# Ledger of designs, part 4: VHH binders against Phenylalanine--tRNA ligase, chloroplastic/mitochondrial

Target 1, 376 residues: Phenylalanine--tRNA ligase, chloroplastic/mitochondrial, of Arabidopsis thaliana (Mouse-ear cress) (q94k73)
Amino acid sequence: AVDIGGVAIARNDVVREDDPTNNVPDSIFSKLGMQLHRRDKHPIGILKNAIYDYFDSNYSNKFEKFEDLSPIVTTKQNFDDVLVPADHVSRSLNDTYYVDSQTVLRCHTSAHQAELLRKGHSRFLVTGDVYRRDSIDSTHYPVFHQMEGFCVFSPEDWNGSGKDSTLYAAEDLKKCLEGLARHLFGSVEMRWVDTYFPFTNPSFELEIYFKEDWLEVLGCGVTEQVILKQSGLENNVAWAFGLGLERLAMVLFDIPDIRFFWSSDERFTSQFGKGELGVKFKPYSKYPPCYKDISFWISDLFTENNFCEVVRGIAGDLVEEVKLIDQFTNKKKGLTSHCYRIVFRSMERSLTDEEVNDLQSKVRDEVQKKLNVELR

## First folded at step 1 (VHH)

Design b01 (framework vhh_7mjh_2)
Fold by ESMFold2-Fast, scan of step 1:
Structure b01 (fold): chain B 376 residues (1-376), chain A 119 residues (1-119)
Amino acid sequence: as target 1 above (376 residues)
Amino acid sequence: EVQLVESGGGLVQPGGSLRLSCAASGFTFSSYAMSWVRQAPGKGLEWIGRIYTSGSTSYNPSLKSLVTISRDNSKNTLYLQMNSLRAEDTATYYCARDYEGSGSYFDYWGQGTTVTVSS
């Protein structure tokens, strides 16, 4: 059992082996309730605290903080209420962890937006763990942390401003988030990039010029009016932003691999004991990688996310990267072959050839069994 | 390695038509929705439209009558058909892979192909 939002959740409530929709493995269940964002001496918790300090100092404690809401949400909360189209790939079992056909592990903290608005909250930050079936590399992990901000305005707020409601909200949003970026990164060049998100219009990304490249920090925009209307706020406007805490923490602390956030190794954890933003991660032992290639004829059941899920389920944090290195189509047979390179590397020790060969053997067997692929 | 490579740009006369292509590799193309985005010189990005895995399309209302997006999953190729081109359609055109995420809705972009509308 794990404590999630004050409720005890048993393994079999989440890992439902008899439910045909359920795709939550034990490895994902083990991450529920870990609350990395609520640990004052963990990089994710340190960053969350620094962002809270910005809002508390510049907005006089006007933003409510929600950081223990359940990550187990309805499909309505996770998709419909945030205007994700019915055909969107994120709704598939290949991309989202389903507990059952109506219940998922949240893909984003925006899943709580409509419920908080219906409860009468108008200025809030939501922080928590989010879940996605995703690729395997130094910046992607199936569990990461997001923060969402939301701010509602009434006609009284903009009627004296000389601006329409959308322009008022957009300018307030940009000022707020430029200040946040300066708080976290100091004096850096910034730019706003117009983009598209289904739950905001207009939509923007904030980029900073960092180490001679443009780095995307966050996405934001003016909330779609239909979302406000469904919450009884049709005479209001609002802005929203979302940011991935791991992405920012990796840059701020110079952490090279997302797997480090889940490390219990004291060589990592001891570096953050003071709970401060000014720390830069110092690498310890560099262990050698072990490369294993796997080639197979794909099936209609195959997706890269499902392949990565199999690899991660077997190897855990011993897999550093899965990369498609070749794609071959036999036109005469109408078959397509994919070749992947699996990079095995531990952050804590050297891996033996025997251990890696055992893991690779299990991957070969499980991929054939679960994804109906034929090995080459 | 995910790659998106646009082609088909160039000089076209006002009122003309042009079809852009985007060749995708390094991922299962048929499993992703795809978008077209453009950027005129000195202006911000403008979303043109999206095609879902089902083949359904959604367009920027300002551009809906001027463009058609299609895909060929057997060739891993995305298309943008443009008609009745105007000088203000001069821009660099990008294809992008749709991914639901915080901070970025598009996770991979092509290098872009330039369309110049001039007599």
Scores: ipSAE 0.000, ipTM 0.273, lowest interface PAE 13.7, mean pLDDT 85

Design b02 (framework vhh_7mjh_2)
Fold by ESMFold2-Fast, scan of step 1:
Structure b02 (fold): chain B 376 residues (1-376), chain A 121 residues (1-121)
Amino acid sequence: as target 1 above (376 residues)
Amino acid sequence: EVQLVESGGGLVQPGGSLRLSCAASGFTVSSNYMSWVRQAPGKGLEWIGRIYSGGSTSYNPSLKSLVTISRDNSKNTLYLQMNSLRAEDTATYYCAREPYDSSGYYPLDYWGQGTTVTVSS
């Protein structure tokens, strides 16, 4: 049993072989309740604390903090309440972990937004683990951590400003988040990029110029009025932002691979013992990669996410990257072949040829069984 | 190597229709979210819409009745169908890849070179 938000959750309540919708493997279940964001000496917890310090210092503790909400949510919370269309791909079993047809592991911390607003909260930060069936590379992992901020304004806040409510909220949002970026990264060049998100309008991304490249820090915008109206806030305006903690922590701490956040190796964990921002990760691994290619004819229902799920299910954290290296279409047969390179590499030890060959053999077998593809 | 190549732009009469194509290489369109974005001369970027990895679509509300986004997975190609074109639709049209990022906010990471659509008599 794992403890989630004060409730004991049994394995068979989450990994349900008797439910046709359930697609949660034991490897994902093992991540529930780990609470990396609440560990003061873990890089995710250190970064969360630094962001909280910014809001505490610059907003006089006016933002409520929610960091222990259950990641097991309803489809209404995860999709409907944040205006995800009924036919959106994120609702598919290819993208989201389903406990049952009405219950998912949350894909984003925005899943709690409508409930908190209905309970009367108007300024808050939500932090927690989120779950997505995703690609395999140095920056993607099926479990990661998000922080979301939300701030509601009343007519009294903007009536004296000479601005309409939307412009007032957008400018306040930009100033708040520019301050956050300076708090975390120091004096850096910044730019705002216009974009679109379903639950905000207008929508923006904040980028900083860091180590000779533009880095996207967060997405944000002015909250869609229908979300506020559903919570009885039709005469108000609000802003929201979301950010991925692993992505920022990798940049801030020079961590080269997202798998390190789940490492229990003392060579990694001991580097963060002071619980302070500004530590730079020192590499200790000199272990070689092993490359294995797999080619197969894809079906119309094939997705890379489902292929990566098979690979992760077999190899766990021993797979570093899955990359499409070739695509061939036989126009006469109407069939398309994909060739993927699987990179096996441990962060802790050298892998043997026997071990890698065994993993690859299991991948070849399972991909045929689960994805109905024909090996080439 | 990731590449996006738009085609199908050109001169079209007001009220006419046009279909743009975006050929992708080095990655699979069906494994990513894909967007269309346009830029009129001397103006900022305007997002048109996206197609999600599973094939559903989402549009800029101001453009929804005028455009349709689709794809052909066997050709690894994205399409933008435009109808009832006006002079104001004159712009360079870009396709762009949207990985599902850890922020949950879908940044655009690879862009094509663009294809120009001119709506004029």
Scores: ipSAE 0.000, ipTM 0.363, lowest interface PAE 10.7, mean pLDDT 86

Design b03 (framework vhh_7mjh_2)
Fold by ESMFold2-Fast, scan of step 1:
Structure b03 (fold): chain B 376 residues (1-376), chain A 120 residues (1-120)
Amino acid sequence: as target 1 above (376 residues)
Amino acid sequence: EVQLVESGGGLVQPGGSLRLSCAASGFTFSDYYMSWVRQAPGKGLEWIGRIYTSGDTSYNPSLKSLVTISRDNSKNTLYLQMNSLRAEDTATYYCARGLGEWELRHFDYWGQGTTVTVSS
C-alpha cells in the first residue's frame, strides 16, 4: 500500500485488470507516492522549496501550499471542470492513464483549481506529480511535476490603486513572476510574450535569455471571469501561473536527461546532498548506447504514444530514446509502415548484448500483440 | 483530421469594415473554445479574442471596442467582425482552437491564415 494524500492505495485500486478502461501498468503504479517534489535533497524538491521560499519571503500574505493532494482524480476534475471538450485528444486512452471510466491519474495540477476555489481557498500553490502517456526522449517521461499558483483579489485591493481590476492583477502578476525568475536564475534578461490560454485573459509567457536563446519559464495570465463566476467570485479578479519543474530543474542544475530524476544511484543523489540551488550536475562514466531498429505495418490501434508505452513497459529506464526514422506507404497494399530506432542506454552501467537482445525480442513480440501491428 | 480554414481577407480602405470567417471540420465545433490571432508583417503574434461554447466572449483589451467575435454552431463557422480599420490592422489573421496547457501547446490547431491589407 502507498500513502497518497493521507489514503492507503493498494496496487489493485489502480492497476485494475477487471476494468476494460484501465490502462495503468505496474511501472506507472510504482511511481505513485514517490513524492520527488517533497524530498529536500532531490533536485525537484530543492526547486519546489526555492519557489516556496520566494513566496514566503517576498509576499505580504503567505500562500497556502498544497503538495500532497491525490493525483488520482475524477474525469470531472481533470477535464470537465477545466472545460476540456468531450472529443479532446487528452481524454483519449492513448494520452491519459485511466483507473476506470470516471477516474484518472491527473495530467495537470489544474485538476485541483476549481475544487480549491469552491472550498474557499483564494491564494495557493499546488505542486505534484502528473501523468501522461508520452514519447521517449531526453525531455519526456510519463511522470513529471507541475506547480500552479493562484491569487484572488477583492475590490478593496485595486480601488485605491488608480487601476482597473485586470490591469491591477496583470501588473501584480508580472512583478511577482519577474521576482521569481530573478530568484531562480539570477540577473538574466527577461521578456513578456503575449499569448493565449483558454482560462486567462490577458495571457503571457515569461521568457528568459539563456544560453543565447529565449527560454520559456512559465505560462500565466489574468483568470477568465467564467472560471471565477463558477465559484461565486464574480466580483473578484485573479491571476494564475503554471510551470513544469523538470524542465526548469534540467536547466538550473544542467541535468541532460529526465530519467536522472528517478535515479537512486548515489553518484547522482549525492551531488544534491546540500539541498541548495546552484549545483551543476557532473556526469559520471558514460556508458555505450545500443541501437535497435524495428519496422512494422501500422494498424488502427497504433499510435506513437501506445508504442512508447509498450517499450517503456518492457525496458523501463533502460530505454533512452524512441525515434521514427522512416515511414513508407505501399500504395498497392494500402498499408503504411513505420521504422523506429530504439536507443537502449543505462545511466548507471553498461548493458550486455544478451540483455538488449532479450529486451528487443520482448518489444517485437509485445508490439504485435498489444497494437496488432505486423513486423517487416 | 482537424482543419480550420479562414476566408474573407483582402484589400480594404482605411475606415472600412470587414468580416472574416473560419470554417471548422474534423471535430465537434460546438464543444470548443475558438480564438482569433493576428500577425502583422515583421511582428509577433497578437491575440484578438476568444469565444466560449456558451457564446460568451473575451477580448484583448486594446482591441475590444473594434472587434466582435461570434459563432454559428449549425454551420461550424467562427466569425470576426472588424470596424474602423486602420493601416495598423494590416496582418495575417488566424483562427485557432483555443486549448493551451501550461506545458503542452501542440494540442492547439491553427488555420493557414487569411491576409487583410488596409491601404488606399
Scores: ipSAE 0.016, ipTM 0.375, lowest interface PAE 5.6, mean pLDDT 86

Design b04 (framework vhh_7mjh_2)
Fold by ESMFold2-Fast, scan of step 1:
Structure b04 (fold): chain B 376 residues (1-376), chain A 123 residues (1-123)
Amino acid sequence: as target 1 above (376 residues)
Amino acid sequence: EVQLVESGGGLVQPGGSLRLSCAASGFTFSSYWMSWVRQAPGKGLEWIGRIYHSGSTSYNPSLKSLVTISRDNSKNTLYLQMNSLRAEDTATYYCARSTYYDFWSGPDAFDIWGQGTTVTVSS
């Protein structure tokens, strides 16, 4: 059983073999309750603490912190309450881990926003693990961490400012997040990029000029009024921001592969013992890669995400990358062939030929069974 | 060689229609979300909509009545049909690939972008 927010969650509550909707493997269940963001000497926890220090110091501890909310949420919380359309691709079993038809592993921390607003919270930060069936490369992992911030204003906050509520909120938001970026990255050139998010208007990206490139730090905006109205806040205005902790931590700590965040190897973990920003990861010797190609005719069940899920389920963190290297379509019959290169490489040791051959054999068998593809 | 190449832009009269195409190569097109995004001169990016491999779409509500997104997986091609074009639809139109849900994601969460095709609505 795993302890999540003081509640014991059994394997069979999440890995539901009796439920046709369930697509949660044991490998994903093993990540629940690991609480990387709550470990003071882990890069994710260090970064979370640094962001919290900014809000505590500059906003007089006015922001409530929610970092132990359950990642097991209803489809209403994860989709409906944040206005995701009924036919949106994120609702697909190809993209989201379903416990059952009404329950998912959250794919974003926005899943808690409406409930916190209805409970009367008006200034908060939500941090936690989020889950997505995704590709396999140095920056993609099926579990990562997000932080989201939210701040509600009342008419008394902007009355007398000479500004309408939206302009007031947008200016406050930009000032807040420019300060956060300076806190994390120091004196850097910044720019605001106008963008579009369905749930904010106006919407912005904050970019910084860092190591001779423009880096996107976060997305943000003024919350769509319909979301506030649904929470009883129709006379209010609010701002929100969200960021991915792994992406920022990889840049700040110079970590080259997202798999490192899940490493228990002392050569990695010992480098962060001070619990401070400013540490640069020092790589230990890279072990040689093993390349294995697999070719097959795709089926109606085939998606790259489903293929990557099969590979991850078998190889875990021993797979570094899955890359499409060739495709061929026979238009006469509508048949398409894909060739993928699977790169096996451990961060911690050399892999034996026996191990890699066993993993590849299992991948070949399982992809045929689960995705109804025909090997070539 | 992963790339997206847009085509079909140009001058169009107000009230006219235009169809843009985006040719994808070097990746499994049929496995990815594909999006259309536009940028008017001197303005920010405006998301138009996205489509999954099955043909399921979602749109910016402000643009839903003006556009239709479709795809042909056998040709690795994404389409944007635009009707009743107005001067304010003048923009550079981009197709983009995303592997992530885009609530807080910026341009680099669209991990592959096309070069863009320019649409000018003028008499």
Scores: ipSAE 0.122, ipTM 0.461, lowest interface PAE 3.3, mean pLDDT 87

Design b05 (framework vhh_7mjh_2)
Fold by ESMFold2-Fast, scan of step 1:
Structure b05 (fold): chain B 376 residues (1-376), chain A 121 residues (1-121)
Amino acid sequence: as target 1 above (376 residues)
Amino acid sequence: EVQLVESGGGLVQPGGSLRLSCAASGFSFSSYAMSWVRQAPGKGLEWIGRIYSSGETSYNPSLKSLVTISRDNSKNTLYLQMNSLRAEDTATYYCAKVGSGWYKGTEFDYWGQGTTVTVSS
C-alpha cells in the first residue's frame, strides 16, 4: 500500500486487471507515493522549495501550497473542468493512464483547479506527480512533476488601474513570472511567445535565452471565463501558470537524463545533500549502449505510446531511448511497417549481452501478443 | 531556433482541393506530434487535427471528412490535404509542434504568419 494525502492506496485499487479500461502497469503503480517533490535533498524538491521561496518573499506569503493532493482523479477533473472536448485525443487510452472509465492518473496539475476554486481558495500553488503515456528518450518519462499557480482578482483589484480585467491579469501574470525566471536563472534575456491552451485566453509561453538557445520555462495565461463561472466566480478574472519541474531541473542542475531523478544510486543522490540550487551534476562512469532493432507490420491496436509501454514494462529504466528509424506502407496489401531502434543503457552499470538479449526477446514476444503486430 | 514555415495557401474555388506544407527546423521533427490549426476572419482558433510521430492521425470530428494530415520525416515537412473546400474554410492556417509541457498534446504556438486560404468564386 502507498500513502497519498493520508490515504492508503492498495495495488488492486489502481492496477485493476478486472476492468477493461485499466491500462496502469505495476511499474507505474510503483511510482505512486514516492513524493520526489517533497524531498528537500532531491533536485525536484530543491527546485519546488526555491519557487515557493520566491512566492513567499515577493507575494507576502499569500499563496497557499498544495503538494499532497491525490494524483488519482476523475475524468471530469482531468478533462471536463479544463475544457478538453469529450472526443479529444488526450482522453485516449494511448495517452492517459486509466484506472477505470471515470478515473485516471492525472496528466496535469490543472486537474485540481476547479475543485480548489469551489472550496474557496483564490491564490494557490499545486505541486505533484503527473502521468502520461509517452515516448522514451532522455527528456521523456511516464511520470514527472508539475507545479501549477493560480491567482483570482476581484473588481476592486483592477478598478482604478485604468485597465480592463483581462489586461490587468495578463500584466500581473507577466510581471510575476518574469520575476520567477530571474529568481531561478539570474539576469537572462526573456521573451513572451503567444500560444494556445484550451483553459486560458490569452495564452503565453515564457522563454529565456540560456546556454545559446531559447528555453521554454512555463506556460501561462488568463483563465477562460467559463472555468471561473462554473466555480461561482463569474465576476472575477484569474491567471494560471504551469511548469514541468524535471525540464527546469535538468537545465539548472545539468542533469542529462530524466531517469536520474528516480535513481537511488549514492553517486547521484549524494551530490544534492546540501539542498541548494547552485549544484551542477557531475557525471560519473558512462556505460556503453546496446542497440536492438525491431521491425513489424502494425495493427489497429498499435500506437507508438503502446509500444513504449511494452518496452518500459519489460526493461524499466534499462531502456534509454526508443526511436522510429523507418516506416513504409504497402498500399496493395493495406499494411504499414515500422522499424524501431531500442537503446538499452543503464546509468549504474554495464549491461551484459545475455541480459539485453533476454530483454529484447521478451519485447518481441509481448509486442506481438499485446499489440497484435506481425514481426518482419 | 524552432521554426515552422507554412506555405501553399491561395485563392481556390468552392469544391476545389489544396495541399498546405509546413517546413520544420530547430528540433527533432520525427520525435514530436504535429498539429494544424486555423483562424477564420473574426473568429477564434480552431484545431484541425494532429499526426503522431508514428504517423497515426486524430482529427476534429467537424473537419474529419474534409482534411488529411500527413508527414515526411526525411524532409522535416508536415502536410494538410484539403478537399471539397467551402467558403467557410477561408482562414489562415498554422502548423504547431505538440509535446509535453503544461498541457498534454494540444498546445500550439505561432512561429510564423501562417498561410492564407481563400475559398471564393
Scores: ipSAE 0.240, ipTM 0.568, lowest interface PAE 2.0, mean pLDDT 86

Design b06 (framework vhh_7mjh_2)
Fold by ESMFold2-Fast, scan of step 1:
Parts: structure tokens; C-alpha cells; sequence
Structure b06 (fold): chain B 376 residues (1-376), chain A 122 residues (1-122)
């Protein structure tokens, strides 16, 4: 059992082996309730606190904080209420963890915005763990932490501005987030890039020039009017932003691999004991990698995300990277072969040949069974 | 319903020119960067180029001299102009939204069309 949003949730409420839509493994269940963002001496919690300090200092404590909302949400909350199209790839079992056909582990903290608006909240920050079936590399992990901000305006806020409501909201948003980026990174060059999110229009991302490259800091935009109308706010406008805490923390603290955030190793955790920004992670022993290649003919059920899910389910944090290294199509047979390189490496110790060979053997067996692929 | 529909494919002779269109519906086209991608028979996807919301273009260096991407926001339409076509340009051509945006906010936002087939043959 884990405490989620003040409610005890049993394993069998989430890992439902007899439900045909359930795709939540025990490894993902083990992440629920860990609340890294609420730990004052964890890099994710330290960063969250620094962002809260910005909003408290520059917005007179007007932003309400929600950091203990349940990550178990309805498909209505996660998709429909934020205008994700019915045929969108993110609704797929290949991309999202389903508890059952109507219940998911949230892919984003935006899953809560409609509920909070209906409850009368108009300026808030939501922080928490989010879940996505994803690739395996130094910056991708199936659980990470997102912070979302939301701010509603009334006609009296923009009527004297000489601007239409959308322009007013967009300019306020950009000013707010430029200030946040300066708070976290200091005097850095910034640029706004046009993009798309289904729940905002217009949509932007903020990039900063940091360590000789443009770094994406956050996505944001002016909230789609349909979302406001659904909450009785049809005469209002609003802005929203979302950011990944791991991505920013890796840059701010010089953490080289996203797996470190889930480490309980004292060599990692002790470096953040003061609970302060400005700590630079000092690497301890870097253990040798072990490379294992696997080749197979793909099937209609195959996706790279599903393959990575199999690898993660077997190896956990002992897998560092999965990379497609070769692709071949046999036109006569109408078959396509993929070859992946799996990089096994622990952050804490050297792996033995026996251990890696056992993991690889299990991967070979499981991909055939779950993905209907034929090994080459 | 968000939808992209490519058109303008067909048979063209080597050295010829062809313009493909991509009609967008169900979303605010002007707010999206757009890309063209192709898949030749028996090969993987090959990125052709991108056009920003402001009309700035970037191209695959191997194709830069042969293609031009443009858009008409008043018609919700994306275009790909191709010149000096060769047999190697035979492929199915797809248009797609180009969310190079911050994936930690929300991933999987790209919408793809069904494709239009271009065959370059004498």
C-alpha cells in the first residue's frame, strides 16, 4: 500500500493483472507515492522550492500550491478536458500507463486544471510525478516530475491595457517566465519559439543559451477558450506553462543521467544535504558498460516504446540506453528487421558477465512473447 | 477532428517538377510549424524540411537545392515544390505538424497525414 493524495492505495488497485487494458508493471507501482518533489534535500525538491520562492517573492503569495494531488486520474481528466484529439498517439497503450479503460497514471499535471478551475482556483502551481512509456537514454525515464502554472484574468485586468485579452495574457506569461528563467539561471540570453500544445493557443517554448547551446526550459501558452468555458469562465482568458523538473535539475546540478534522481546511494544523496541550489554533482566511480545487441523481425504489435518497456521491466535501472543501430527490409518477404544495442551499466557497481547474460536472456524471451517478434 | 490530407502526387518524368499540397483541418494551422517527410519503397523515413509559423524554412542538406516549402495560412495549406526530380525521389510523401517543442510539457503532439505517392519514371 502507498499513500497517494491522503488515500492508501493497494497494489491490486493499480497493477490489475486480470484487466485487459492494464499495462502498469510493479516497477512503475513502486514509484507511486515516493514524492521526490516534496523532499527538501533531493535535487527535485530543491528546484521546486526555488521556483516557489520566485512566485512567492514576485507575485505576493497569490499562487496557490498543489503538490499532493493523486497521479491516478480519469481518461477524461488526462485527455478530454485538455482537448487531446480522440485519435492522438498519447491515448495509446503504447504511450500511456492504463490502470483500466477509464483510468490512467497522469501523463501531465494539466490533468488537474479543469477540476481546480471548477473548485474556484484561478492562480495555481501544480507539481507532481507524471508517467509515460518512453525510450531509454540519459534524459528519458518513465517517471519524471512536472510543474504546471495557471493564471486566469478577468476583463477588468485587460480593459485598460489597450490590448486584446489574448495578447495581454501572452505578454504577461512571457514576462513571468523570463523572470523565472533569470531567477534560476541568472543573466542568460533567451528566445521564444512558436510551437503546438493541444490545450493552448498560441503556444510557445522558452529557450535559454546555456553552456554553448540552446536549452528548452518550458512550454506554455494562452489556454484554449473551450477549457475555460467548460469551467464557467467563458468571459475570462488564462495562461498556462509546464516544465520538467528533471531536465532543469540535470542542467543546474550537472547531473549526467536521469536515473540518479531515483538513487538511494549515499554517494549521490549526501551531495544535496544542504537543500540549496548551486550544488554541482561530483561523479563517483563510473562503472564499465556492457553492450548487448538484439535483432528481430518486427510485427504489427511492435513499437520501440513497447520494446523499451520490456527492457525496463527486466533490467530496471541497470539499463542505461537502448538504441536502434540497424534497420533492414526484405522486400520479397515483406518483413522489416530491427537491431537494437542495449547498454547495461549500473550507477552504483560493476555488473558481472553472468548477471548481464541473464538479463539479456530474459529480454530475448520476453520480446518474443509480448511483441510477437521473431529473433534473427 | 485534427486532419492532414496530402495531394498532388502521381507519375512524373525524370527532370520534371511537381507541387504537393497538404490541407489542414480541425486545428489552427497558423499556430503550427509543419514538416514534409518521405518514405521511398523499402527504406526508412527521410526528413525533407520544416517551415515555422513565421515562414522560416530549414531543409535536409541533401535536398536543399531541389525543394521549397511554403504555406498559405489563409487556405490552411502547406506546399512542397520539387524540381529536377530523379528516380530516387519515388516515395510516399507525408506532411506533419512539427512539434520540436518542450516534450516534458506534453509529448506525441505531431499529427501525420496519410501520404501521397510520387513515382518518377520515364
Amino acid sequence: as target 1 above (376 residues)
Amino acid sequence: EVQLVESGGGLVQPGGSLRLSCAASGFTFSNYAMSWVRQAPGKGLEWIGRISTSGSTSYNPSLKSLVTISRDNSKNTLYLQMNSLRAEDTATYYCATDSSGYEDYYYGMDVWGQGTTVTVSS
Scores: ipSAE 0.205, ipTM 0.635, lowest interface PAE 3.1, mean pLDDT 87

Design b07 (framework vhh_7mjh_2)
Fold by ESMFold2-Fast, scan of step 1:
Structure b07 (fold): chain B 376 residues (1-376), chain A 121 residues (1-121)
Amino acid sequence: as target 1 above (376 residues)
Amino acid sequence: EVQLVESGGGLVQPGGSLRLSCAASGFTFDDYAMSWVRQAPGKGLEWIGRIYYSGSTSYNPSLKSLVTISRDNSKNTLYLQMNSLRAEDTATYYCARHGRIAAAGTPFDYWGQGTTVTVSS
């Protein structure tokens, strides 16, 4: 059992072989309740604490912190309440982990927005683990961490400002987040980029010039009025922002691979023992990669996300990358072939040919069994 | 600022092939995963497939044997190769950019204007 938000969650509550919609594997269940963002000496927890320090110091502790909300949410919370269209690909089993037809592992921390507003919260930060079925490379992992911020204003806040409510909220938002970026990165060149996000209008990205490149820090905007109206706040205006903690932590701490965040190796964990920003990860050794190619005729059950799920289920964090290197269609047979390169590399040790061959053998067997592909 | 411009649509005969292009500008193209999405007249959006900055692809299982997605990061261009087209493939085809880690709710933050493909004799 795992304690999540004070509730004991058993394997059978999440990995449900009896439910046809369930696509949560044991490898994902093993990540529930790990709470990396709540560990003061973990890079994700350190970054979360630094952001919280900014809001506590500059906003007189007015922002409530929610960092222990359950990642098991309804499809209404995860999609409907944040205006995701009914036909959207993010609702697909290919992209989202479903516990059952009405329950998912949250794809984003915005899944809690409507609930918190209905409970009367008006200024808050939500931080937690989020889940997305995805490819395998140095920046993608099926579990990562997001923080979102939300701030509601009443007419009394913008009356007398000489600005309409939207302009008032947008300017307040930009000022707040420029301060946050300076808090994390120091004196840095910044730019605002107009963009589109589904639950804000206008929408913006904040980018900083850091280590000779432009880095997106966060996405944000003025909250869509229909979201506020659904929570009884039709006379109010609000801003929201969201950010991915791994993306920022990798840049701030010079961490080269997202898998390091899940490492229990003391050579990694001991580098963050002070619980402070300003630490630069020092690689302890570079182990050699092992390349294995697999070719097969795809089926209707095949997707790259389903293939990556099989690979992760077998190899765990011993797989560094899965890359499509070739594809062709046999017009006579009406069949399409894919060739993938699987890069096996541990962050902690050299892999033997024997163990890599064993992993590859298991991948070959499981892909045929689960995805009905024909090896070639 | 961000612009996605599709081209290559038009009239094709059943069984024919067509290659669509999407020219991207106003952002660092090779930082983003890209998708193709289509919409038949009077119907909802149907996701075709996506390609990561690395070139790795994922496809809608119902469209698997019809399409190939590729990209040229040096030219900021996304491609959709379609083969064995049928009348039911008649639709407006959109290229779309996947939202970054900070974007929530939907996988796409920007869409092109669309290019129309009509499959008819």
Scores: ipSAE 0.011, ipTM 0.233, lowest interface PAE 9.3, mean pLDDT 85

